# VHH binders against F-box protein At1g48060, part 12

Target 1, 365 residues: F-box protein At1g48060, of Arabidopsis thaliana (Mouse-ear cress) (q9lnf6)
Amino acid sequence: MKPQEEEEKNENMARKRSKSSSSLSIPLDIATDIFLRLPAKSVVRFSCVAKHWSSITTAPYFTNSFETRPNLLFFFKEADRFFVVTVPKPNRRPNESVSHTSSQILDSYQTPYPKHSCFTIKTESVHGLICFQRGTKPIVWNPTMRKFKPLRKPDKSWESLTVFLGYDPLERTHKVVAMPCDKASDECRILTLGSADQESWRTVKTNYKHHPSRGNRKNNYGPCRCINGVLYYLAEIDRHRLIGKFAFLGHSNVKNSLPMWVLEGEKKGEWSTYNFLPLSHYDRRLEFHFKLIGITNDGELIYVPNTVFKTFEVIYIDPIRKTFSLVKYEGVADKGFRQRNGLGEDKPLRGIQYSPNHVETLLSL
Below, E stands for the ipSAE of ESMFold2; O stands for the ipSAE of OpenDDE; V2 stands for 0.75 times the mean of E and O plus 0.25 times the DockQ between their complexes.

## First folded at step 1 (VHH)

Design X6 (framework vhh_gefurulimab; at its last look DockQ between E and O 0.03; V2 from the best seeds 0.00; counts 0 for: pae E 15.3 > 2, placed apart)
Fold by ESMFold2-Fast, scan of step 1:
Structure X6 (fold): chain B 365 residues (1-365), chain A 121 residues (1-121)
Amino acid sequence: as target 1 above (365 residues)
Amino acid sequence: EVQLVESGGGLVKPGGSLRLSCAASGFTFSNYAAAWFRQAPGKEREFVSAITSGGSTTYADSVKGRFTISRDNAKNSLYLQMNSLRAEDTAVYYCAADTSYLWDSEGYDYWGQGTLVTVSS
């Protein structure tokens, strides 16, 4: 209750200050440095009330330079609402193994979403954006800006397809890649976000006909990643499992010049189920209540609950330093959260999804 | 050629009823979700109602309890039964179809030309 009143008062004061400050001669470099140090939420608030600040925060230099430290993104559907939570990793000493409650109360937002919408298939978080696949239509989502952008179908004749999201570091643009999975094919459709003349699907051929992996199924991030303008994904040719590569090269071209590798049996298991340490080594009960969803850029394993009822906990394991951290977060699933959002206390949250290594971005869709 | 053709629009008095029809051709309608959208003079196009290939329905709050969407796959047709019509229901009504369910108008693949509904004395 009180936090909402305090935030409303602070927002009103910030609006008055930002409108006043827009009449001042503040050097562009100093203003840019200040905003690059602010949380994304604060930057969005300021840009909404002052045209001068908005021109800075929407400029390509600023949007391409503004990224937060990677966080865990947690989202779910309840009572025809779509809830989104950013979960920061708490500052802990690298050599500590401890169970504790985070000092940070989690911030969340909600947006209405229609019943019967399918958001079970999604890409990894790539430079702050996530792409959902609804049937054969991609829908790009910016959790920070709270905006969705439905895209046209890549090919109306494809009965099913796999969608990948990548980032081209040379052009500083996101690319959406679609491949059919009904039959072996060498055709891809590619769309570049953020440019009106490039927001149409174009065709690129792969060097071999193949079946790509279908989405990230149940938040499995192992088989598909975008690293430095190269998309890595699982595929299949004539019963052989392969890893495909797709490179983004320059402003005018996209190339499929990288070879595929055969991946069979146990290697597939390594990508989908590989665990460095068994959870039962720390506590026997944990292996039935938590699941591995990814690895941080610092090399830590992230485990999240299979069900979320009245508490929300995340496990971080560093396999090299051999540290175990169980962190309890407040502000989600607890009584206060449920009362504020008109939710009952009688059942677990449903339709839970996670995205590790999520950075906040101010990119306009 | 894929086509959606609306019919049944016209002039009706407040409190009256009207039934819109949409005839689909050039594709297997039974595999598609379908929806009704409307656009009033000077306003943006808004969602009215949708029905999945399986028959599940969704309605905008402004029409819930007054309008009923239905489909007849044997006739490749979509219908909108409009009851208790109000002056604010005056708009051009559009039929839309897609392989999946979506409430956002920009997501639909196929659109009709529209049929005008005028609610006045």
Scores: ipSAE 0.000, ipTM 0.195, lowest interface PAE 15.2, mean pLDDT 68
Fold by OpenDDE, look of step 19:
Structure X6 (fold): chain B 365 residues (1-365), chain A 121 residues (1-121)
Amino acid sequence: as target 1 above (365 residues)
Amino acid sequence: EVQLVESGGGLVKPGGSLRLSCAASGFTFSNYAAAWFRQAPGKEREFVSAITSGGSTTYADSVKGRFTISRDNAKNSLYLQMNSLRAEDTAVYYCAADTSYLWDSEGYDYWGQGTLVTVSS
């Protein structure tokens, strides 16, 4: 814990100690420690049981301290229901070049689909939040808390814009960044989440005029990545140069190569291009049935099935280590899953969207 | 080969009605989310309406209450009933299919060639 985090924790604990009426059977510090060790789902449940527990779990010191392992989250809509499933990323097996394993799901739930909502995924999960876009309006989603927050349009003059979600590690805040995507611009609009005025966008200038890519489903499920407070995204400069900031998995027209842009050395800002072997190198049969959705934090490419019917298998490939891992997730899309969730047996699951590297957050939107 | 073919476009007076059709071939359309988009001259393509495989519908605010999206799974077709048409509804209308729930014009796998709707007095 950084010294500043300890001080904030101590100050917040001291402030709460003064207000804690004698009625808490468990000291605040002990309760906090207990909750920090619980799964997010459990913490959310406990927060619903008592107001005093809710006060702990909603406190900034607690929410900032709550960390979970990165997982794969996916979601889809069926009728008027929104289904959300979290599956664990298996640990690497350093001694196996090829592995086949099975895993259980971590969590699944359904909620009513927000009315009149259209979603385009723009980012991966960023410190537990996901950002969508409907037209010119961003929507922030906390899967853990099952809350959606529509935001106001960042600029009335922009008819076409792209929205990114970042996290400022210094301020410990999420920031929504909007840029025009129909023209080259050196301006962006930034909204800080959790601020007193969440409706206020500020203008920030970039170092150069550029044309950010809006991205599409075919290319990736997250055209923007936030790493250590820096947003990496694809943009075009002068319509001639696509500058990929950060490991962007591009679709090569070349059937046998996957080009990747890798930022080598944070300090030098140097980018290198790597060509990795496609999925067909490992198994030709899989090439027709799987699609790339992203990359794990540890550098594994994530492939998911094009169609999900009775089984759900994910392939993790480390192109550097040349490792292949197929993981069958039990309890997804199978008969039991469908029955529990009131889904038809003879229909594939459609419209599945994926968010790799998802962590849980208890942040209130 | 997967194809989407729009039809039903034409000239209509303000306040009139028109029904667009989109016929899909080469794939089972009912397995996909489907949507209508439109592009007016000099403007960007915009979302009009969508329908999920489950039959849930959504509409742009500009067409809400006037347009109705529907599908016929047996005919492998998508429809857009347009009522109370306005001059601002003049555009090329496109049908699209997507296996994902993305309402962005860039996210759809299959697109038609479009059908022109002109609303003029």
Scores: ipSAE 0.007, ipTM 0.260, lowest interface PAE 10.0, mean pLDDT 80
Fold by ESMFold2, look of step 19:
Structure X6 (fold): chain B 365 residues (1-365), chain A 121 residues (1-121)
Amino acid sequence: as target 1 above (365 residues)
Amino acid sequence: EVQLVESGGGLVKPGGSLRLSCAASGFTFSNYAAAWFRQAPGKEREFVSAITSGGSTTYADSVKGRFTISRDNAKNSLYLQMNSLRAEDTAVYYCAADTSYLWDSEGYDYWGQGTLVTVSS
């Protein structure tokens, strides 16, 4: 009885302390409304200082109601640090054909990371999460909450795989999809994030035996996209052909055009081809210093510099309206940023990776 | 079968030194990141140090300057040289390996059984 009585008294004292804090605080519904309007970094910081705030910000209503604009995320490793920077998509009035503007970054942070560790992220952010892999081990990352979640290997016997991240809007869950990529297969592995029985992969048959295609090392193109719960990706049905895709970002042997394949209707399975002007059409010198990394949800092509030295500039092109926008982002790569973070000023930042269409999410991994 | 076997633990006086070893077998150790973790009685397991396959090292703030991690890929071995030991270093020390190099314990696939280090006057 003594151990139970002591534990009960400690529990009662904790509840009294919590009740006293609540009686001196803003009503729950008002606090929730205030938190919903704050930047994600502010919500995270407030959640760290009080258990009551963490209870509000982790509740399903709050996380499902928290909404931010899509942004461009970039990240890089320097020595034993991992740097993450969020930049806003420009708010442009589209009647202007050419624009040169400046903008501030939204957020940046750094965290310890083993020097010389190497992994490459080539997927877009899907509802605030990024999935990447090291060898055959998938890893899910929430850049907003600054958390990594390693997943069990889909199959210990696989020597190579390709990982995709999707989002089921009806279930409101993320799904990780893994396929072997060293041989054609009509099976894949799927893992649903956020279930109580996490770490469980299930086998799903695909309609065709196929070989998923990967991007090449030189280009940071996203090889897949999730639309309305359907994952679209590059693949080869017969060793010599690719399955169609909703967008083609990459090299073309057609010198004066950039082909893009667009799905006209998922149920019909029909594809259209659109040829967009290359970057050299807008400024020939830029093609040597910029690379195409993806497309915004609004259909804008995103070009980033091959190296980042003292300035960071991003080019956004609307290929339908044929507009060109160059944005210089302040607060990154400059002397101030390098001094605050203990970085050298006489060398370019290299090994930068990007994830377009990142929304902030408070989802707990 | 994959195995990690720690050795070199024992009783030592404050200010003393110990060298822990971890022998790896059943996998290609040189392809993996490796780390040391420790767990004091009644506490959760905590990170101590990690080393990449390329030799880059990371240390917890509480041990930086006192502990040195190293590896010998030819012998499939991981080491932890512990100097200037304190009573607070008393714990079971675990060897771990994985492909992720993440800085928390959930990023490691393979674990040893642990070796006890006691620092007592």
Scores: ipSAE 0.000, ipTM 0.144, lowest interface PAE 15.3, mean pLDDT 69
ESMFold2 (binder alone), look of step 19: mean pLDDT 82; pTM 0.826

Design X7 (framework vhh_8cml_1)
Fold by ESMFold2-Fast, scan of step 1:
Structure X7 (fold): chain B 365 residues (1-365), chain A 122 residues (1-122)
Amino acid sequence: as target 1 above (365 residues)
Amino acid sequence: EVQLVESGGGLVQPGGSLRLSCAASGFTFSSYGMGWFRQAPGQEREFVALISSSGGYTDYSDSAKGRFTISRDNAKNTVYLQMNSLKPEDTGVYFCAAYPEDSFYGTEYDYWGQGTQVTVSS
């Protein structure tokens, strides 16, 4: 059966079960404590069963307290469908230098995907959300809740822009930052998610006119990271490369009140050469079959296959501890996976995109 | 009792050719991919070439590409390495190894031969 049909069946069973005895009143604090220990899919299933459970799982104190271990998320489109898979990364033992393991997937689903949509440009996963852009229109995605939220254009006059996603840990809000990329500017547009009537773009000035550095393709911009309420991104002024800094932490969200600074970190593109061991240090053959897609929040390098045909293996390397883990994910890309998802067996999966540090979030968009 | 026996090594002049053979016994050869490795004096063992169980996929080290060809004969339980345009840097003990085909691209080898000496010198 298809993943959506299986989920609907499971949700129906949960609902029927709750109509019997599990609908008994449970103290709010005890229920909240129990729900914080459940996987997000279980919480979502139970929240649709009874009004008081839905009230718990949608309340800000619960959504702000819900935390899961980071997972590897990947997704791709085939024809008119969008496929999403979440897999766990391996549990690492400090004294385990090499492991070859099999693991099960955490979640898999598919949704309709319009041909004209563009999901090739995205931010990193930030506290459970990912932001795509379709031309100049940002689209926020919650993979756990299976919801997309298109946002208004940040500026009607900008023909090209870059989008960053950040998180303010003190306010517990996501912020979307947009900047023009085809001209030097000191203007940014910022939008705070979750303010139902006040989700509007605000203008914030930087200390200098600059623009974010481009990646190797249109609207694929250089490296950026959000760390503890501060967004760091690569930018340029007068052909000199700089680190742009945007701080969310501890500051009012009043217009033009958020500090933004452009700091000179490097005068040339040294960002292309990181001081980490190549995959060939561990096994020369692997470099022909795997590509680096990122680093986990705990410092592991993640490699995925160049081609995903009938098996799916992921390599996790801790370059400091010198640990190597090759994980085969059962039920991914194989005959059973393809049959359950209505996919052909004669070609590789195409256009796969990865998010190495994805956590589940129950935040409603 | 699993056994991999290499043969075909020897002394050859630079620019010459050698064909190595590895005869396998004691396991289901057609269910295993095969690889060739070499170890030069004072160096670590290094990858040379591999071939999938069906023969449909082959891979080579950068130093072997264009000069070496790996092949197999499942009816004879044998894997081959044809080495052309040999260089002094190709000198070493050449080992045959078998990996389960359900393992990814020879990242783990279950069985190893004892090796055959290849010397390239004038």
Scores: ipSAE 0.000, ipTM 0.148, lowest interface PAE 16.9, mean pLDDT 71

Design X8 (framework vhh_6qgx_2)
Fold by ESMFold2-Fast, scan of step 1:
Structure X8 (fold): chain B 365 residues (1-365), chain A 122 residues (1-122)
Amino acid sequence: as target 1 above (365 residues)
Amino acid sequence: QVQLVESGGGLVQAGGSLRLSCAASGFTFDDYAMAWFRRAPGKEREFVAAISGSGGSTFYTDSVKGRFTISRDHAKNTVSLQMNSLRPEDTAVYYCATGYDLSYEWSSYDYWGQGTRVTVSA
């Protein structure tokens, strides 16, 4: 190839690109308002078109103002690939039990799976981020931006740990909390996500030694939740189950307390979430094929199939109205989904993890 | 208090058979799903087989279908795993587990036995 001919072709392509992009004459304030009203996918696509627009979507004003309704996120590993799917939850609570089909998939993608077990144990989705751990090294994940950020090891001497993710509403920052879980301890490490200079682990002591619970819970519940700057987690002291709490009071200040009353075993494990109305009340066959994975922010119970083969159906139960929505998600787990994603048709999808209250975030990691 | 006690593990030659049993106590056995998981040396714990509380539904991982059979005895409060045509790759510690829902998911099971070792020689 002749260098001059290549330069002429490149100049013609650059001129065509410049003519296309220069046709947009929208003031910055109006453009920002439009972007805040678009789905995250559309915002990301527009940001890739012009560098001028990426300055809007990465600004703290924009990222702190960006809100979405919580959706159902799920993900799984197959061979060396990591698959991620986000689907909408029903818009309204029904006055009577209904069955319907959703044709909307909000996001679906796959990435190479790192050859390590970092995706085995996860936190709940907290203001759009999820935290995994590999051995003793936490990894923060932004499903919307499709970015993973490995963090430094919290403590060189810890052989095993558990990780919690919280959000400080005063500072508008995520906090990662790590604790050892091989023996009773009063130590934790806290890291604030943000600039590299602020991403160092600091030590906080709890009032007394305890064992935190890890992410392996009944019906895929996480062992913790973050609500209005307070992180609640399950713990044990002397074989008694307790609820611990961290309050994020701004400036990385964390207070830890444990409640007076103990949650004791099996008799309390069968609370209203399992016995409010059994699935057999709606249909006897559902009892053997669905499992409870969590509760929506609106107080609905979410049930997913025990086995996901060629269909993906989710049951949302309103325990107060005693009604349900059975939603069949088209394009999930079916032949088309499997063909697009290079998956076999001969076996169920396995090891699926769910986040019932996932919101999209454009925060950079 | 829930207790699960495994038995039946041991050393067996490739092509041989073993029957694992899990004795359950401290709960209403028929209301709970039962499962077997295994962990091979140097590997993560993986699903093997599960059976519903009624015994009406069973799940198996692909590598054991047609070779392993899970069953339960409601009168004796036991779940069993019949393992036929054993291969060296089946060498693992086998764990009995129980939970309210039938699942392939490790996290769906609340109570676990201590495990029983199975070694398959070439």
Scores: ipSAE 0.000, ipTM 0.122, lowest interface PAE 18.7, mean pLDDT 69

## First folded at step 2 (VHH; from E6, 15 letters changed; framework vhh_8cml_1)

Design E6c (at its last look DockQ between E and O 0.42; V2 from the best seeds 0.00; counts 0 for: pae E 18.0 > 2)
Fold by ESMFold2, look of step 2:
Structure E6c (fold): chain B 365 residues (1-365), chain A 122 residues (1-122)
Amino acid sequence: as target 1 above (365 residues)
Amino acid sequence: EVQLVESGGGLVQPGGSLRLSCAASGFTFSDYAMGWFRQAPGQEREFVAAISSSGSTIYYSDSAKGRFTISRDNAKNTVYLQMNSLKPEDTGVYFCAAQEYVTIEGSTYDYWGQGTQVTVSS
């Protein structure tokens, strides 16, 4: 007989053990709550060994409720392997303006990858999904579940397009939006993931003909941002490229400042310009070794190294509070990581792409 | 591994012609737009011409219009730049580049060749 204190403090585990004799006897709501508290890899492992657990972890309530805090995801290809690594963002400390810390990676995995395939321009990570383009064909990726889902082309006649990924908080669904980008258009295509007709694109008219901006893999920043069910993107109307519903990071021709356009209030439609100091303001040596790749949901600028050889360091800068954090991540790029993964020890990792603000999701594609 | 290999450069007299080729491998060529850029010594790389994946959308720089013709052969994974009426100011290293959409913005191109030298002098 277990002690009363141990049984009380481990009630969920005691109920699981007492009801896990020859079959899954734990009440559904208790089992669901237990799984919601586990790391994603544990949930996946349990789902693989029992059909009852799989029915719990694949149910819409569970997948919609499973959340992790936002992290930085990065991935790269080496030979015929595709490597994915998740690292945590630094812990904030209220009284530190400069921080140099070390942290462990949260997870990594590799999968086979066709030698002659290339990833293309990607969206930001939106509620755990990322959308790529291969030519004019969108491809949705769930890094947590390690699944890719190609979508059919939005329009057979389009030679160029920009793909956006959004999330509708009312429907709790992801939407893929495609617009032609080779000339101004007042049409777009929208596809809702998880519907019965997941491959069906709807045509939607916009108020004005416009030309959306296309993302760039090298600077690792997509052309859009989804905020509270609204897609904001940079567009061109009559050769004015700054018009749009979009906060963006840009190159400055003035000496050492970065303009950022911020929507002050969604309903007011007001925009403000903020000039943020570049990385060289904080440390001039870092300017030549790091590049800006994006911004966290908390408003921090993220700088990653131009090359990743034996160490992996990331710089987070809060441009409002003027704080600087450098984090060295252990468990990646070092000798141990390279030996475990069959990677060469005398050359940099190549072709690394990054997705800030990534949360884990168990959504099935 | 993505590779872009330029060829066809060389020395030519003013008014002459050259045909540059860029052989591509390591990706599905028919899904990519292709561009030509050039760089004179001591200058930044500048746009010359670009062609969409299907070949139906083409851009030229002002200096290339009417003299240069970009084309592609998706069956041979090759993009071409026919350069006619060459001038000394066309001298430079010509680079082939690839991107999923057609654009004149060099900074958005993902893949680059090593370049081929074009020299226009008599």
Scores: ipSAE 0.000, ipTM 0.193, lowest interface PAE 18.0, mean pLDDT 71
Fold by OpenDDE, look of step 2:
Structure E6c (fold): chain B 365 residues (1-365), chain A 122 residues (1-122)
Amino acid sequence: as target 1 above (365 residues)
Amino acid sequence: EVQLVESGGGLVQPGGSLRLSCAASGFTFSDYAMGWFRQAPGQEREFVAAISSSGSTIYYSDSAKGRFTISRDNAKNTVYLQMNSLKPEDTGVYFCAAQEYVTIEGSTYDYWGQGTQVTVSS
């Protein structure tokens, strides 16, 4: 067999080896479409597989288009671990006044968290981001990406401040708003996330001197709501007037009614108060074991357990339709969950904080 | 466990003085603002005084101004309320409270003591 035939075979084998890496390059548009249909956790995983996929998932067009259904996110600290759990809201069953169902969790993980941070929820989940605070420094958290971004102090002179998180639908940007809360002030600081100047706080004056209320662990729904780019929050003017109750959780000592504030007109900022039936109307026993944490986007009240031990159950009530849904989430707080996460069996999960209507975002902080 | 323990309450004549103390434990005291609230019988709890974590910012209710002095000793994890020129209207249970920031709104405070009774009577 002549030496020339071996060389041609070797060249053909080398050419065949070079052709076989036809990396099935999924066209960009198809890849994008596929990724938009995947859970965020999957997208993140895929982004780690290939650089070109990462380029898609980090692109503004993708991050802005990536939307998931609102879920319930909750988190708690145990020792030096930060636990995050996401559970889906079940679909409504319009034909059933009372339902008991089970559901699986969407995701759970533990992660390191910023040292010395106050993990009391300060803001609602706004397009997938949540704000915390350490002292006078805000911290932005992306639960999906498991990333924390500490921000600079809004003002050097401020001794106490509260932070709000908004989203500008026009600019498609998150904005962190900071205000003093120890004194009445007409000053506000605004930081736009994702901007080249992410480190700069813009000063904005308000119409009145006021001090906003700060959120606490007892009020999981936060003191602020962002609706169509407008922040609604509780504040005190002249020590006597609370401005803007988007608080459906009035501990109204009124045993028999649940007051809810509803924004009737976006343009006029007019709020109406509605009284709904309390949880005790459905089952008196539940009132002692569950607490209201918020309302879903579709108008269901969310009740969570006061204490979580072996099971995690959430109650959804449509106050208009007067429907009651108890959902048991499997894989949370149970023996398996505890074993997987190295948690004790005889201790309740403590310090759980909730973020209703949480959506996943791939936004890079 | 977070604990706030008030002391120093008692019976005093009008015009008299009391010094309340609140001993804190279970949290980093120096990181928290401290406040005093009071509740008279049949009344809602009301703000009396608050002091920032550093002591640099202080607030008083109108009724407390000029008569009461709030102070703190971070080394002792203690906040104080010096009450002078006491009046019958000052009668009530006085509560110590803690939060990260100094505010006059009680609902924002994270931790509360059990309270100490102050009675101003002739």
Scores: ipSAE 0.016, ipTM 0.350, lowest interface PAE 7.4, mean pLDDT 80
ESMFold2 (binder alone), look of step 2: mean pLDDT 86; pTM 0.861

